Miniprotein binders against a7ua95r516to809. Designs and how they scored, part 262

Target 1, 294 residues: a7ua95r516to809
Amino acid sequence: ASLSLLSISDLVPDLQFIFFWMSNAIEILYFIQQKSPAYMQTIELMDDKAGSKESLLSATISANEEAMTILEEVIMYTFQQCVYYITKTLYVVLPGLLDCNPFGTEPSSEQCRRAAGVCVCAVCVMPEAVRRVVSVFQTTSDLLQQYQVHSEIQSQMFAYLFFFTNVSLFNQLIDKGPARGWFQRSRVLQIQASVKILLDWAKGAGHNHLAQKFFAKFCSTVTILASPPQQLSQMSWKALCAEHPSLKPVQLHRILTQYQLMAELGPLPIWQPSSEDEAYIYRTVDLLESFENH
Short names: E, the ipSAE of ESMFold2; O, the ipSAE of OpenDDE; V2, 0.75 times the mean of E and O plus 0.25 times the DockQ between their complexes.

## First folded at step 17 (miniprotein)

Design yk4 (at its last look DockQ between E and O 0.62; V2 from the best seeds 0.00; counts 0 for: other shape alone 9.675 > 2.5, SAP 71.18 > 70, not compact 1.29)
Fold by OpenDDE base, look of step 17:
Structure yk4 (fold): chain B 294 residues (1-294), chain A 99 residues (1-99)
Amino acid sequence: as target 1 above (294 residues)
Amino acid sequence: DTSEELRKRILKLIIEALRLFAEALRLAREGNPEEALELLARAAELMTEAADIARELGDPYLIEFAELLLESVERMIERLARRLGDEEAARRAEELRKE
């Protein structure tokens, strides 16, 4: 099947299988962690028949350690597989978020119309492009809950997914934004509104802190681009660096340069990088975010 | 002591079953679900034996451990068999969990 047609719904059976395997491994690991200490104490209290107790204790310790290692490997593997499939789906739907006009009267999705009439749920009123992204996250959340995955693992998964989303959206905006007209104020406001819907969902899902942390770079970029020229032209390079610490100097410089071109502003001395940052603004290798630095 | 040797044997069976469980996952993900089912079936056999020995010993920890792993393996067999369209294997695994 073409990657372009892959929906999260198509992956649900595979994801369910992986989550089920992960959940089983977690349950067994938890059992060992909770019950093995008491069992070892029980062995320690047994009558010592010629060193047999020590041998059993040693064997039990070794077996528990090996069992936990195997289970941790299974959990890690299944986690990686889930992330792989989910991010593959995100990769397909995220570009639509940048082209989305959330202020348009797009008709409510056909699926909500069929089941209950006018569904007024927050998801049903979302623009289709935003809804598709939210659907990936919601499906992930639902699966994690269905299989009662530990909260720490849930947090790690959403941290990575938000990281991936931020990197993907940021890189697309920086690389393709000028050519696609995404740096135009009207388009930026659309992007800002779309991202707000996503952030509101994340807040409602209990992931507000993670979303704020991992979307910081993209949100900063959108905030700068959404700023009126009259306001932004009054901000110095140093002030912008301080207000947007998630942006590298090269990234901020690129954003401001493209903003200047789009707004037809002449050279603004106030946006000139400091002598300290001047060497860094030419590090084009640092312009785009890496997916490896999570 | 024969009881200690039996406990060590149960632990060995558990570790072997866990290795099979982990390898079955790899095989299933690599597109060899039939081989994965075979490994899981073997793991279930090992855990059945382990649980029986543990019950004979009256060791509550080893009973619970072997039974938990057995149930987990049987659930995986059922799910994998259903995915493959092997309803007979799935029913057999379901029946084993009800016993």
Scores: ipSAE 0.781, ipTM 0.922, lowest interface PAE 0.5, mean pLDDT 90
Fold by ESMFold2, look of step 17:
Structure yk4 (fold): chain B 294 residues (1-294), chain A 99 residues (1-99)
Amino acid sequence: as target 1 above (294 residues)
Amino acid sequence: DTSEELRKRILKLIIEALRLFAEALRLAREGNPEEALELLARAAELMTEAADIARELGDPYLIEFAELLLESVERMIERLARRLGDEEAARRAEELRKE
């Protein structure tokens, strides 16, 4: 696999190979888990010629434990390999979500209108930048189903992909937002619309709980920035912390500072941190999220 | 030579083959698919021996274990060899394009 590949479709053959290894390892692991207990009972009922059935039982237990360990490591390695390549693709396509205008595109294509009816398709807009991200998620979902990967592993895969997406989008918004104009209200509303399309995909794919959990920080940020000034200005710091528990004090402080600037609400601080939070609003080491918090 | 000794031998062959299977994966992912095929071929030899011994013993669990692992290794050999053939075809097509 080459790290120079920028499209998920270019990675599909490599991903199919890795998922095939994983699927074979899973099959063997579940054989051991399902059949080993009965086999050990069979050994216990054997005629104890030469007094060696305890030695065979011990060797069987040891071999099964080692086999399961090897297979679990193969499954973990193949999982990490998939995640590595899929997130490299996501890393390339995610920034486009912050720059796109989902309101500036035409309604859905003629073929969508014929298949689904005019009213539904006429409001269905998916800009190219959103389509590229959805394509990565959808291709991943299709591969997981093609290789019949267990639902627990599928959930862990999407948990990590959503975590990665959240960290990437949040960090770019916070870090590059002032220079790129992403805190302007019209841009925030565009970003909010694009994220809604992603969340709708996740809900339709059966991952709503995971998306709600792992997108919380980025979604809270966008929700605050999209709020009307008359509503947000009347909320206390304590109320905002309670409504947005995923945001650290330094993060909430930064978001509110940018909001006040862009909404032209005057130079004096509107939101005063609580006494317990005042020491933490300047912890710049905590401003950006780590990809290691999964 | 006891049947218990042969069962322990089958288990040792299975573990060795699983280690080869896991190492072959790492080699294939690190860009060494020919070496990966060599390890898979060795694993298939071990599992053929294990399956033969298990059938002579009539031990249903060890027969199924050895045959399942042998089938998995053989499928991986075929898949990896096909991928190598596809990469050779792609390389050939690119060479022809440059002519």
Scores: ipSAE 0.745, ipTM 0.898, lowest interface PAE 0.5, mean pLDDT 84
ESMFold2 (binder alone), look of step 17: mean pLDDT 80; pTM 0.743

Design yk5 (at its last read DockQ between E and O 0.96; V2 from the best seeds 0.84)
Fold by OpenDDE base, look of step 17:
Structure yk5 (fold): chain B 294 residues (1-294), chain A 99 residues (1-99)
Amino acid sequence: as target 1 above (294 residues)
Amino acid sequence: DTSEELRKRILKLIIEALRLFAEALRLAREGNPEEALELLKRAAELMTEAADIARELGDPYLIEFAELLLESVARMIERLARRLGDEEAARRAEELEKE
């Protein structure tokens, strides 16, 4: 099946299966963690018949440790599988976010038209491209809640998904942005508005801190590109580095160089990298973000 | 003591069932859901035996552990069996969840 046709809805049955497996493993692990200490104490209070108690205690400890190890492996594996499928879906829908015009009157989604009432929910008023991205996150949230997955695992899941989203959007913007006109101020403002809708959703879903943390690099890039030339041309390299610490020197330099070209600005000495950063601006290997370092 | 040996046996059955549970997941994800279902059925058999022995002993922890794992495995069987169109296996699993 072509990656382009895979919707999150098509993956829901498989995701539900994986989440169900994960949830069962978590429940069993939690049981062992909560109840095994009291059981070991019970064994310790048993009448000692010729070392039999010590043997049972040792066997119980060993069995509990092995059980927890197996369950942790299952939880880790299922987590990775969920992330794999969800990120695969995100990979398909995220490019649409960069091309989205959130200020256009896009026709309401067909699903909201079938309900006799105009659904005025925040999701129904979203541009289709934004709604598709939000739908992936919302479906993930709904599944995590449905299977009562522990809050820490939920946080880890969203941390990774936001990380992935940031890396994907950032890399696409840096690599393809100039050619696709995404560095034009009007397009940047559209991107900024689309990302704001996503961030507002994340805030409403209780993931505000994670979203702010993991989208920092993409948001910084968009903020710089959205800045009026008159304002940005007054900011020194050092000031920009300080204001946007999530950007590597090579990334900031690339953004400013492309901004300069798009805005038809002459060379700006004020944007010249410091002597300390001059060696780093040529590290093209650091220009794009890696998916491996999370 | 025969009771301690029985407790050790229950623990061994639990570990074996958990191994089967983990392997069933791998098989299901690798595209062998039928084999996964058979491992889960075997895990359910082991947990039924474990629960019976635990009830006979009157060990509340081992009863609860074996029953919890049995319920979890039964739910997985039901879901996987329904996906495979094995309605008989799904019904049997539903019966195990009610016990």
Scores: ipSAE 0.805, ipTM 0.945, lowest interface PAE 0.5, mean pLDDT 91
Fold by ESMFold2, fold request of step 18:
Structure yk5 (fold): chain B 294 residues (1-294), chain A 99 residues (1-99)
Amino acid sequence: as target 1 above (294 residues)
Amino acid sequence: DTSEELRKRILKLIIEALRLFAEALRLAREGNPEEALELLKRAAELMTEAADIARELGDPYLIEFAELLLESVARMIERLARRLGDEEAARRAEELEKE
C-alpha cells in the first residue's frame, strides 16, 4: 500500500480489507464465548468409556483458551492497524481546522447569510478543512457499520480517534499558536465554530458522550481563550481549575499567559496559582500531551 | 474413546487453522499476500477435514465451529484472491462459502 495518505479515500480499500478480517474474527470469537460453556457441560454428561472423558475435557478447555487468545490478538491487531492508518490521515488534516474560517466569504456565503437572517434555508457550505476531518470520521463510521463491527469495538475506536484528535489539536495550538496567530480572539472564535461542527457530527453519529469526554482539554482551552476579558479576569485560578479540570497547571498557566498577551492584560493577582499548583506551572515537560495516554 | 480421539483431532485442526488465519493476516499486511493466500487455502483444507469428522460424529457444537471457521476462511480466500487477480481461486472459494 504505497497509496497517498493525503485523503481517507485513498485508504478505503486497505481499511475494508482490515475491517473484513476483524469482522470475521469477531464472529468466531462470539460463537466460542456463547457456545463453549454449554459444550463443556455436555462433555461432563458423556458416558466415560475407558476413562478418556477427563482428557477430552482438558483438551477442550485448552483449545478454547488458545482459540480465544488467537482471535483476540487478531481483533487487537486489526484494530491497531485501522487506528494507525486513520490517525495518520487525521494528523495531516487536523491542523487545517486551526487555520480555516467557517464564516468566510465563499461563493456560497451569500446564501448562508440569507438563511441566517430570515427564513428556512439555503444550505451553508462547510469549510473544506472541516469537511476533510468530518470525512475521516464519517468514512470510519460507514466502514464500521458496513462490516457490522460490534458496538463496543466501534465505541473504543471512536474513543481513540477523539483522543487522538484532541491531543493533536491541543499540541498544535500550544506549540505553534503564538507563531501562527491562533491565539487572536477572532481566530479562536473561528476555531470554536469549526470544533462545534465536529461535535455536532459526533452527536448525530451516537458518539456524543465520547467526544465530550475525550475533547474536553481542547474544548476547555478554546472556551477560556474565547471568553471576554471582562468575564475571564474576574475568575480566580481556583475557579478556572474547577471549571476546567482537564487542564494541567502548566497548561492552564500557558493558556492564560497567551490570553494576557493577546488581550494586552498585565499579570493578574487573581490568576496566581494555588500553593499546590505553583510548583507545577513551570514543568514544561508536562505542557504537551502524549499520544500514548490512551 | 475413539469418538473422543476424533473430537481432539477436530480441536487440533481448528487451532492449526486459526493459527494459519492469524499468520495469513500478518503476511498480507506485511506485503506477502501470495503467501497469505496459500496459508488460507491450507486452513480451508483443515477445516473441511474437521467439518467432515464433526458431521460423522454428529457433534453439533463442533459442526457449527468447523463450518463457521470454514466459511470465514473461504470468504477471506475469495477476497484476497480477487485482490491478487487469481480469479480461479476466488471462484473456488466462493463455491466453498455456499456449501
Scores: ipSAE 0.789, ipTM 0.947, lowest interface PAE 0.5, mean pLDDT 85
ESMFold2, look of step 17: ipSAE 0.776; ipTM 0.946
ESMFold2 (binder alone), look of step 17: mean pLDDT 84; pTM 0.821
ESMFold2, fold request of step 18: ipSAE 0.788, 0.783; ipTM 0.947, 0.945
ESMFold2 (binder alone), fold request of step 18: mean pLDDT 84, 84, 84; pTM 0.821, 0.828, 0.825
OpenDDE base, fold request of step 18: ipSAE 0.801, 0.801, 0.801; ipTM 0.943, 0.942, 0.943
ESMFold2, last read: ipSAE 0.787, 0.778, 0.774; ipTM 0.948, 0.944, 0.946
ESMFold2 (binder alone), last read: mean pLDDT 84, 83, 84; pTM 0.825, 0.821, 0.825
OpenDDE base, last read: ipSAE 0.800, 0.800, 0.800; ipTM 0.943, 0.943, 0.942

Design yk6 (at its last look DockQ between E and O 0.96; V2 from the best seeds 0.00; counts 0 for: SAP 72.472 > 70, not compact 1.30, not compact 1.29)
Fold by ESMFold2, look of step 17:
Structure yk6 (fold): chain B 294 residues (1-294), chain A 99 residues (1-99)
Amino acid sequence: as target 1 above (294 residues)
Amino acid sequence: DTSEELRKRILKLIIEALRLFAEALRLAREGNPEEALELLARAAELMTEAADIARELGDPYLIEFAELLLESVARMIERLERRLGDEEAKRRAEELEKE
């Protein structure tokens, strides 16, 4: 009968264990990759007798390939386990971004107001919903650095987390937006500000390119909804498709239709899909994104 | 020739230990940490043998490989035992609160 929510701090012991296993596998894999070529060269320089060094060389190559395969599978398994736990936490905290108000929040702490510092004031004025999401990303980044996970794996981790974040926010906005009033201009501007805080975190953490890539669909949606009605209504369907290539035709059409209704621009269609796109507008299975795609 | 066969023996021990290492991880994640510890203990035995043979040969690559894997397995054993100890302490604290 409790309303307890999953938090990232509850998962840290499990994540530390999984990252530790991953880090050890990476260390062994790195050793093989860096040292094995020179070792095989020393085998080739051994005195040959009845082809015995060719047999050892072949066995060494085969063993190295199998060892690297085993270690790569361990790294992949531990990576998937981390992503599973972290995304379960994100799933719980992400919806709050669509409901929070990053404007007009007054700091309630005298300590926060007196500090007057950018970092301290940013923490105190940051909406709780945004802080929860940032905490997941920051905790993940701290763990990856603590266990010295290779930078390419760190980038793949955040690619998955940003992909998941985009899918979760986009699907909720499209599916629940009309009923929740999230297409109203004041609400869209609040959402835009909240997402900017996440994008600023990603930039400061060295993940700007990943965030730009994987948030593109959600950011395109918010950009459209934040556009002035007269400016948007003057753009053709073809121009909007070209400006927002991350959106599928059915997604773009749905967003524009909802925007037209919210902006009270009349019920008649303003944006007419091209003949190539018309067959895809009615494919409602393509409206929402899958969490299983990367 | 005997040196070649001993190097092949070391490589076989390393691969077997790596398979045990990977299997232990899966067991630990599936809720079977005692079985995971058994596999890690066997991997440590294999790597101790491999390191001993590699030192007899004076093969620096195989020495370093076997010692690195042995050290890694030993660290896994310590961490898994610590995690099991923490879980037992948590269960005991919950039992004491029921009293």
Scores: ipSAE 0.761, ipTM 0.920, lowest interface PAE 0.5, mean pLDDT 84
Fold by OpenDDE base, look of step 17:
Structure yk6 (fold): chain B 294 residues (1-294), chain A 99 residues (1-99)
Amino acid sequence: as target 1 above (294 residues)
Amino acid sequence: DTSEELRKRILKLIIEALRLFAEALRLAREGNPEEALELLARAAELMTEAADIARELGDPYLIEFAELLLESVARMIERLERRLGDEEAKRRAEELEKE
């Protein structure tokens, strides 16, 4: 099947299998962590018959450590596999978010039409492109809950997924935005509205802090591009750097340069990088975000 | 003490079963679910033995550990068998549609 047709629903059986394996490993690990200390104390209180107690204690410690190591490896492996499949699905649906017009009357999804009642759930009123992205995250959340995955692992997974989403959206916007007209104010406002819906979902799902943290760069870019020319032209380079600390100097410079071109503004001395940042604005290698920096 | 040696044996069986459990996951993910099932079946045998020895000793920790791992392995077997059955059913259906 072409990657373009891969939906999260198609991956659910595979994800369920991986999550099930992960959940079992977590349960066993938790058992060892909770019960092994008391067992070792029990061994320590046994009658010492000719050093046999020390040998059993040593064997128990070694076995517990090895067991925990094996289980941690399984958990890590299953985590990576889940992230791999989920990010593949995100890769397919995320470009649609940038082209989405959330202010248009998109017809209600066919799935909600079959329920005799107009489902007024927050997901049903979402634009289709946003709904597809949210569906990936919601499915992930539902699976994590279904298999009672520890909250820390859930947080780590969403942290990575939000990181991936931010990098993907940011890189696409910076690289393809000018050519696709995504830097036009009307389009930027659409993108901003779409991202707000996603952030509102993340807030409702209990991931507000993670979403704010990991979407900061994309949100900063969208905020700058959404700013009226009259307002943005009054902001100095230093002020913009201070307001948008998530952006590297090269990224901010690129955004402002493309904004200037789009808005047909002449050279703005106020946007001139500081002498300290001047060397950094030419580091084109730092322009796009890396997926490895997580 | 024969009881301590038996406890050490149970621990060895548990570690071996966990290794098989981990390897079965790898095999299943690499597209070798049948081999994965064989390893899980072996792990279940080891845990059955471990649980029996632990019950004879009356060691509650080792009983609980062996039984927990046995239950986990059994659930994985059931899940993997179900998946294989579904895949086979799908393949048969696709073959029938081509005829």
Scores: ipSAE 0.785, ipTM 0.925, lowest interface PAE 0.5, mean pLDDT 91
ESMFold2 (binder alone), look of step 17: mean pLDDT 81; pTM 0.737

Design yk7 (at its last look DockQ between E and O 0.66; V2 from the best seeds 0.00; counts 0 for: other shape alone 9.751 > 2.5, SAP 72.527 > 70, not compact 1.29)
Fold by ESMFold2, look of step 17:
Structure yk7 (fold): chain B 294 residues (1-294), chain A 99 residues (1-99)
Amino acid sequence: as target 1 above (294 residues)
Amino acid sequence: DTSEELRKRILKLIIEALRLFAEALKLAREGNPEEALELLARAAELMTEAADIARELGDPYLIDFAELLLETVARMIERLARRLGDEEAERRAEELEKE
């Protein structure tokens, strides 16, 4: 379910090193952006008796452009290195969200209650699988703040991490769901609750809009699967497409097929794709999402 | 004039140091941290020279630029040396940071 060698805590020293390089490159880039215009204006106001002012101005412009290019490449490289290691850890822990029961009482919750007699903490224990995912996000957030990474880069980092999370959860659900029993209605409701806890973390961390944007496909999938049979069976294909625009026709078709099977609504098709969409509901190449698909 | 040529010299030193800084990062991430330390040490030498020239000229922008880079490189040397267990390189980097 998880490998201690791939836990985020094991990667913190490497991530600290990478974020430190990134933060230093950002600081130098910021210095150039903030100070160089005034310096060039100072050069233009110098007395130019020998004509060397124009040569210095040209050299300064050229040096600034090259310096900013070098620093931007360092920032990009460090960003890519961070996302590589963080997503490697995240990939290991994310499937556990699909298996966990967020409504159950964990042994640690029982131990906390017994230690206090009457539970004076009034705190619900976060399920282990959700805690592992939140720990990756929280550790990332803490590192970004520790190294004072600019807010724009922090947003780009979490946009990518949420994108990765969405793709990973969606692909696992679609690919492994039948074999793992994840399409059972009770299991879907547990998955929905687990994702709610994750979305609540994102909201509290100031990333609500990013999470809403980038989790849309997985959340739509779970929303459909969690729907009461009476409600869903009366919705047309067109209405479902309009309500869930993040889902491709092949994806929606697969989700509805699994829903019909697990809700025992019989083998006859309930949802009839539009004539335009019929060509696309069998495009199996479009079923799973690419981790590189932007 | 000579003052302008010295300023252009400082700019060239800064760019060379930035190239060494960027290459050292790649080497450190590719499993060559001792070679990365060598490049960072060279970058620190360049920025020490650049800072000395900038102070003689009294050019506050170039002083600030060179000192920022020198402090940055020194911090990276200290951190990388600590991971390698190179106590002499770490101590030297700490001394450079205090400048």
Scores: ipSAE 0.761, ipTM 0.904, lowest interface PAE 0.5, mean pLDDT 84
Fold by OpenDDE base, look of step 17:
Structure yk7 (fold): chain B 294 residues (1-294), chain A 99 residues (1-99)
Amino acid sequence: as target 1 above (294 residues)
Amino acid sequence: DTSEELRKRILKLIIEALRLFAEALKLAREGNPEEALELLARAAELMTEAADIARELGDPYLIDFAELLLETVARMIERLARRLGDEEAERRAEELEKE
């Protein structure tokens, strides 16, 4: 199936199945964790017929450990499967976020038109491209809640999804941005507004800290590019590094170089990297973010 | 003691059922839902046996554990069977639309 046609709605049945399996595994694991200690104490209080009690206790400990290991593997596997499918849908919809004009009058979604009146909910007033991204996250949230998945697992899932989103958006902006005109101030302001809507959603969903943490690099890039030339041209390399610590020297240098070209600025000596950073600005391998190591 | 050996047997059945449960998930995700259903059915048989032995022993923990697993496996079977039924119905509907 072409990745281009895959919507989150098409994956909901599969995701529901995976979440159902995850939830069941968590329930069983919780049962063992809550009830096994008392059972072992019960065994310890049994009448000691020569070595039988110790053998049963040992067998019980071993069985509980093995059961928990199996269940943890199931939970980990189902988690990975959920992330895999959700990130595939994100991969399809995220490029639309960079091309989105949130200041345009986009027609309300058909779903909101069929309800008896114009739905003025925050999601219904979103630009379609932003709404599609939010829909992936909202569907994920709804599924996690439906299956009563533990809050820690929910946090880990959203951490990874925000990480993935940041890497994807950052890499697309750095790689394709100049060619697509995304470095133009007007386009950057559109991107900034679109990302703000996403961050506002994340805040409303209770994931504000995670969103701020994992979107830091993309937000820093957009902030620099949104800055007026008069303001940014007064900032030194050292000041920019300090204000945007999420950016590697090579990334900051690339952003500033492309900004300079777009704004038709002459060479700015104050943007010259420090002697310490000079060796790092040529590390092109560090320019794009990796999806690995998270 | 025959009672301790029975408890150990129940624990072995539980572990085997959990292995089948985990393997059934992989099979279902790999596109072998029929084989997954067979493993879950076998797990349900094991848990039925385990629950029966546990009830005979009067061991509340082992009863609760075996019954929880049995109920879980039963829910999984029902969910997977419905999914397969829906997919078959959709395929049949698509075939009828092509005729």
Scores: ipSAE 0.795, ipTM 0.914, lowest interface PAE 0.5, mean pLDDT 91
ESMFold2 (binder alone), look of step 17: mean pLDDT 79; pTM 0.729

